# Designs tried in a protein design chat: VHH binders against D-aminoacyl-tRNA deacylase (GEK1). Part 12

Target 1, 317 residues: D-aminoacyl-tRNA deacylase (GEK1), of Arabidopsis thaliana (Mouse-ear cress) (q9zpq3)
Amino acid sequence: MVTLIVATTADPASINPAAALLAMPGWTAGPILPPDIKSFSNKQTRVIQHDRSIVKEDDLDLRWEEATGEVVDEVIFLSRHTAVSNRPALTVHPIGVLHLKDGESPPQGGKPGWAALPSTRIGPWFRLLKKMAEAHGLVPEFEITLEATHHGPITNKPTMFLEIGSTEEYWKRQDAAQVMALLMWEGLGLGGSEEVGKWKSETGKRKVLLGIGGGHYAPRHMDIALKDDIWVGHLLSGYSLPMEDPTQTKTTPGENYIGGNWRQSIKAAFEATKASFPGGEILAHLDHKSFKGWQKKAITEFLAEESINVGKPNDFT

## First folded at step 22 (VHH)

Design bb6 (from aa4 with S52N)
Fold by ESMFold2, fold request of step 23:
Structure bb6 (fold): chain B 317 residues (1-317), chain A 122 residues (1-122)
Amino acid sequence: as target 1 above (317 residues)
Amino acid sequence: EVQLVESGGGLVQPGGSLTLSCAASGFTFSDYALAWYRQAPGKKRELVAAINSGGSTVYMDSVKGRFTISRDNAKNSVYLQMNSLRAEDTAVYYCAASEYIDESGYTYWDYWGQGTLVTVSS
């Protein structure tokens, strides 16, 4: 299994965790990828450092394969996080651009209507990060949280982002960078221990969270993600579920028609989640309190139509 | 339950004034950016004004000097004072809320109200 870790020199929240990881034992110089991207290798792990926008350098997994002949099995991006509140945070999230229609230009990379394959490590590494941040005295100063699915770049293999936020002061924090490096070191088993978050289709708990609704930090889905051995796929906040109010538009034939790309968003996120978790049981968890009655009815009916199982909190144990 | 409830819309003469209110519940209001959007019949929804958690504001060009957005964190409310109203201000006005802004300044609006109609007509 080849893990590609991507950093950019343009962002301290990206390059500093990468540098902290590369300071650990076992790294050797790897090939230079076009146009001039340096790389490093340690066991199954490859680190690349470019100098562009972390969300707009597309297809780095395929570009690695083209340059080296080696197939990438997963991609982990190191990035900064920004927030309205500006509170310090360490975050983990899947990527995709589900709020935009075809023909719209995504300001933060990706492509309209697309959800990347989510990394299987999102849930397990979120829980590990929380424990490590606590052990290293970063809590309560830093909030440790998931984020809903958003932005690019375009990838072709299971993907997640690891982020430090939410202001310049915190993006530069070396203790946070060290915790992210330790997360990757232990999570990938580079020091010799067993890796964390590898999908094993034949053993253990096999339930996978697909989050539907709520805000950007997925508060209701976070309660589920903290359960032992739970897997996390895509998390669709309200901005990824564009629904047109039926009282403001003329209804079309078939009285249940609710406009907007929300059906396509759910389907794309479900299919990507399913593809990342072969043999897994995908359970949609709805943030019911974030929906108006007509939205909840439409979403519930669509999930049933698509045979997407809904899970209540107890169904994730 | 997350709610954004707009009020204050109605019929007004050109040159007149209205105050829109949006009462919010179900989230930590002080951590959110708030905005007013509007949508005229047959047009795309457009940003009218926004206010971040720290109180900084932005306005669309056509309303600068006429409209004022404000927030009251103690009442979990955001307001739009609309003065010198014109026929082209006729639209349904929507309140929106977000806790996430990307590095380019793009705000990801998770929650929307149901809207309040403002009609400016003689």
Scores: ipSAE 0.628, ipTM 0.841, lowest interface PAE 1.7, mean pLDDT 91
Fold by OpenDDE, look of step 22:
Structure bb6 (fold): chain B 317 residues (1-317), chain A 122 residues (1-122)
Amino acid sequence: as target 1 above (317 residues)
Amino acid sequence: EVQLVESGGGLVQPGGSLTLSCAASGFTFSDYALAWYRQAPGKKRELVAAINSGGSTVYMDSVKGRFTISRDNAKNSVYLQMNSLRAEDTAVYYCAASEYIDESGYTYWDYWGQGTLVTVSS
């Protein structure tokens, strides 16, 4: 099984970390993925380089498997990050498009209602990245954050994004690129150390965070993700939980039905998370402060109906 | 607790003016983009105006020159000054907040107010 690292020359925040990683020892040229995608090999890791939008190149995992016969274990995408605050940031996050309904066009790849399998490395690498960034003097300039699930491309294997943000100035930062490269190097065990973030179904702590609610960076979920031995699945921000106010949308008097695609969103996120962590204990964590009373009630009831376990911060130990 | 609370809605005659306010709490206001949306009966919710953290604004075409969005970070508030109101401006107006924008400028709105009704009628 191999890990694919995907980079695009169209983005300095993508290609610079890849280049920094490839500058480390042990890499050889790999096959060309049709039509013209370059690759490099080091042990069980492959770096793929294309020149297109990172969010539009779909099914690279399947394409690789078809072309090489290798089984893809996971996919790691390198990308830039843009935020309203424009603050420098290093981010880790799962992908999916849970905020859109059928028939809508995703602005950044993927497909409506879809959630990718989250890489098991999201939690562990988030913590590792924080440590590395601190050690290399990037903190406090750079914020180390998770991001909620919000874009593509389409993938079929466990996936995560590593991003540098949040402006063009920071996308080009070589020190940030170096830290990302080191994260991948150490995280994948390319230097001979034990890899970080491999899921073991039979041993160790097996609590998996499913974040529900909050903003894009979901600070309350992030606090949980900073805890040792906590695994991280999808994070659903408010925009991924479209809920219709019953006082405004009720067509039938007396019904307590909350419209919107929030149910499908939670279900898709849960199923994808569960699939990535076989045997794991998935615990939904609600950002209570981000919900209105009627939203919280609806979500809580739905989780119960779906037999999804809810965890409080203290349950993630 | 995160809150967005709209106020200022009401009944106004065509050609009249109205100022909507949205008071925010529970998040770092200055880090967020703010927007006003509106939803008329039987219609989809639509963006009326937005303002980013730096003060840049966008407007839907039908309200350009008539509506002005502004923010006061010290008061954690966003405003919508509406002038020369028309019957077609009748809707429930919502304020929204987002801390994230993608490369194309698409904004993901995390938080919404409950809305305030604006009725323009003679």
Scores: ipSAE 0.798, ipTM 0.897, lowest interface PAE 0.6, mean pLDDT 94
Fold by OpenDDE, fold request of step 23:
Structure bb6 (fold): chain B 317 residues (1-317), chain A 122 residues (1-122)
Amino acid sequence: as target 1 above (317 residues)
Amino acid sequence: EVQLVESGGGLVQPGGSLTLSCAASGFTFSDYALAWYRQAPGKKRELVAAINSGGSTVYMDSVKGRFTISRDNAKNSVYLQMNSLRAEDTAVYYCAASEYIDESGYTYWDYWGQGTLVTVSS
């Protein structure tokens, strides 16, 4: 099994970290995939370089498997990050499109209602990234953050994004690129150390965070993710929980039905998370401060109906 | 607790003016893009106007020249000045906040207000 690292040649936040990683020992040239995707090999890691939009590169894992015969167990995408604040940031996040309903076209890849398998490395690498960034003097200039689930491409294997942001100035930062390269180097055990973030289904701590609510960067979920030995699945921000206000809809008197695709979104996120963490204890954490009373009630009831366990911050120990 | 509270809605005659306000709390207001949406009875919710952290604005075509979105970070508030109101402007108006935007300007709205009703009728 191999890990694919996907770099976009036109994106400095993508190609620079990849280049920094490739400058480290042990890399050899790999096969060229159609149409013109270069690759490099080091142990069980493959670096792929493509020149298309990263969010439009669907099924790269399957394409690799078809072309090489190698089984892909994980995909890591390198990308630039943008934000309203434009602040410098290094981010880690799962992918999926849970904010759109069937029939809608996602502008950032993926497909409506879809959640990728989250990489098991999201939590551990988030923590490792924070440590590395601090050690290399990137903090406090750079914020180290998680992002909620929000875009594609379509993948079939566990996936995460590593991003540098949030403007062109920061996308090109070589020190940031170096830290990201080191993260991958250490995280994947390419230097001989033990890899970081490999899931062991029957051993160790098995608590997995499913974040529900909050903003895009989900600070309250992130606080939990900073705890040692906590695994991280999908994070559903408010936009991934489309709920219809019952006071604005002509509902039949007596029906406590809250419309919107929020149920499907939670279910999809939960199932994908569960699939990535076999044997794990999935705990849904609600960002209570981000919900209206009627939203919180609806979500809580739904989680109960679906037998999804709810965890408070203190339950993540 | 995160809150967006709209105010300023009401009944107004065609050609009249209203100013909507949205007071925000529970998040770093200056880091967010803000928007006004509206939903008329039987219609889908639609973007009316948005303003980025830097003050850049966008408007739906039908309100250009009539509506003005503005923000006051010191007051954690966003406003919608509505002039030359028309019957078709009748809707519940919602304010929304987003902390993420892509390079194309596509954004995700993290938080929403409860809405304020604007009725334009003679």
Scores: ipSAE 0.849, ipTM 0.924, lowest interface PAE 0.5, mean pLDDT 95
Fold by ESMFold2, fold request of step 23:
Structure bb6 (fold): chain B 317 residues (1-317), chain A 122 residues (1-122)
Amino acid sequence: as target 1 above (317 residues)
Amino acid sequence: EVQLVESGGGLVQPGGSLTLSCAASGFTFSDYALAWYRQAPGKKRELVAAINSGGSTVYMDSVKGRFTISRDNAKNSVYLQMNSLRAEDTAVYYCAASEYIDESGYTYWDYWGQGTLVTVSS
């Protein structure tokens, strides 16, 4: 089980958490990857530091295997977060580019209509991060939140992003970087404790959240993700669910077809979530207050057509 | 419930003026970027104007100098002042809102209103 942690020297919100982690015990220098990427090893964890855009260096999991012969089992990216509000935040999220159609160029990496395999650690590490941020006095200054699925790079193994936001002042914050390093240290069990968020083939079905609708910080899905033992897959906010208003398209009265990429978005996110959580009970949670009636009807009918189970908040235990 | 409610549409003669309003509820308005989009029948939806939480604005080229976007955080409202209207401005106008902007400055719109029809005709 090899975990690849990726940082870029181009971004203090990326390199500073990596440096804080590498200052902890047990790290040794690893190989230099083409072209000139430094690496470090500690038990089954590998840290690499490149100098380019964190969202545009594709296939680092496969490139590690090509260079070393070692198979990567998951990827964790360290990055910066931006927001319209500029409020400070510490965030966790899956990646994908679901709103674009084939032939469109994603400006922040990835590929059109694609959802990466989500890390199984998203839910458990979100809850752990919240506890650690509180214990280290970062709350309420920093909001601790999930983000909806977005951007690249292209990966082939379960993936998540850990981010510090939302401005240069906060990207450089060393106390935030140290909390992110502690999250990785404890979450990966590098200090000898039990790791957090590994999906095991054990007895019993476990609930996995597939979030549908809402805003970028996923407020309705956050309520569910804060519950004990809830696992988190993809979170599709409104921007990942392009739906064409039927009153503005020329359709026959008897043709109840709602255009846009929303069906493909849900299907891609569901299949990627299913692949990351073998045996898991995937429950789609609809943020129904964020949808108009015609949108809710179309999504509900599509979920039933695809045999995707719907979960109300009380269905998550 | 999240709501974006447009109003102020109607029939206007070429050269005339119209003010669109969008009343928002169900989110912290001051943390959001707002935009007006429009869609002519059978056409794709297009950005008309946007305004960030800090008040900076962007406009499509064909409306620069004629349209002005503004916001009133006390009333949770965004406005589009439309002057020197032309037949090509005929469309349904939609209000949109988002809390996320990427590093390139692209804004990811999560919420949309139902729209208000503007018809510019003699």
Scores: ipSAE 0.654, ipTM 0.853, lowest interface PAE 1.5, mean pLDDT 91

Design bb6 (from aa4 with S52N)
Fold by OpenDDE, fold request of step 23:
Structure bb6 (fold): chain B 317 residues (1-317), chain A 122 residues (1-122)
Amino acid sequence: as target 1 above (317 residues)
Amino acid sequence: EVQLVESGGGLVQPGGSLTLSCAASGFTFSDYALAWYRQAPGKKRELVAAINSGGSTVYMDSVKGRFTISRDNAKNSVYLQMNSLRAEDTAVYYCAASEYIDESGYTYWDYWGQGTLVTVSS
């Protein structure tokens, strides 16, 4: 089984971390994936490089498996990050398109209603990244943050994105690229240390965060994710929870149904999270402050109906 | 608690003016892009105007020159000045906030207001 690291030459925040990683010892040239995707090999890690949009190359895991016969156990994408604030940031996040309904076209890859399997490394690597960034003097200039689930490409194996942001100036930062490379190096155990973030189905701490609500960066979920031994699945921002206001949409008096794709989104996120963490205890954490009363009530009731456990911050220990 | 509360809607005659306000709380307002959306009866919700954190604005074509979006970070508020109102401007107007925009300019709206009704009629 191999880990795929995907980089694109079209993005300095993607190719620079990859280059920094490849500058470390132990890499050899690998096969070329049709039509022109280069690859490199080090132990159980593969780096693949293309020149297209990072969010538009679908099924790279399956394509690799078909071309090489190797089994892919996870995919790590390297990318730039943009933000309204334009503040420098290093981010980790799962992928999926839960904010769109069937028939809509996603602007950043994926498919409507789809949630990828989240990499088990999201939580552990987020914490490791924070530690490394601090040690290398990137903090407090760079914010270390998670992102909510929001884009593609399509993948079939556990996946996460590592991103540098949030403007062109910061995309090109070599010190940031170096830290990301070190994260991958240490996290994957390429230097001989124990890898970080592999899930053990039968042993260890097994609490998994499913974040519901909040903004894109979801600080309240992030606080939980900073706790030791906490695993992180999908994070659903408000845009992934489209809910119709019952006071405006009710056509029939007495119906308690709240429209919108929020139910499907939560279910898809939960199922994907559960699949990535077999035997894990999935705990849905609600950002209560981000919900209106009727939204919170609806979500709480739905979670109960779906037998999804709800956790408060103190439950994540 | 996160809140977006719209105000200023009402009945106005064609050619009239109206100013909508949206008061925000519960999040770092200056880090968010803001927008006004509207939904007319029987139609889909559409973007009317948006303003990013730096003050840059975008407008739908039909409101250019008539509507102005602005923000006051000190007051955690976004406004929509509507002049030369037309019957076609009749809709429920919604305030929205986002802290994330992708490379293409697509904005992911985290929070929404309850809406305020604007009726333009003689």
Scores: ipSAE 0.881, ipTM 0.940, lowest interface PAE 0.5, mean pLDDT 95
Fold by ESMFold2, fold request of step 23:
Structure bb6 (fold): chain B 317 residues (1-317), chain A 122 residues (1-122)
Amino acid sequence: as target 1 above (317 residues)
Amino acid sequence: EVQLVESGGGLVQPGGSLTLSCAASGFTFSDYALAWYRQAPGKKRELVAAINSGGSTVYMDSVKGRFTISRDNAKNSVYLQMNSLRAEDTAVYYCAASEYIDESGYTYWDYWGQGTLVTVSS
């Protein structure tokens, strides 16, 4: 059972954190993953480096098992981040492509209507990253934030992305790369410390955040994720919740229907979150201020129909 | 509460002009890209024009030279100046906002307004 860390050689926000991690003690050369992907091993951790698109190289977890016989427990991707504002950021997020219908072509990998199993480490590592970034003088220059669920590649095991943004100047920042390497080093327990963010269904706090609504950086859901011992699953921003305005569709008397892919998005994200957190108590947290009244009503009714529990902020303590 | 409120729609003769406004609240406007989309009955919603936080613009081909998107960060507002209007421009026009663009330039629109109807007819 191994943790697979994926880096790409052309992205400084990917290869620099990977190189910083590999400079730490305990690494040995590992097998070649076809066609020519080098690997490195340290305890339960495997690092691979490839030169293709990080979001389009699919099924690396299954391909690792085929090549090596080792079962992959989880996948962690190292990548650059882009943003409209171009402000510096260090981010953590789950992946999926929930806004597209079957038959549509995803611009950044994955597949339509799919949510990957979220890594159980998203919440705990977000909190650890925030503390490390503060301790290493990266705050307030870098924002430390979650991102809503988006893009691929296709994976079969619990997955997260760790990113440095948001421009070439900041992608290359070695101090940011070092903090990401330290996060992985300490988070995976490679230096002998207790690892961070492994799920244990029989002990501890078992509440799992499913974020619904808001913008890409999920500020309302981050308030929850900053609480001690809260686990984080999928985070569905507005772009993952396509809802058709009922006043713009023709209806017959007595019929009510709100179109769009939002039901499928919520259900896929819930089921993937549930699968990553066996025995966990999943609570949907709504960014109420991001919804129009008709959207909020529809989402709340759907959650009730599906027996998906809603959590208010105090329910996460 | 996040709001995008469109205004300025109405009935206009072919060849006429109209200015749409979208007033935004509930987010840091200067960090967002803004867009106008439109949807005619029975058609898919389509991008009309977009403006990034830095002021760069894009337009659909059929409106280039006729429509101008602009933003006023002090008023948290985005505008669409529509000139030389044609019957094909008849649609409900929607304002949209996003803080995320991927490496390919694909923009992920989180927030949408209620729409304002523009009718171009004799």
Scores: ipSAE 0.660, ipTM 0.857, lowest interface PAE 1.6, mean pLDDT 91

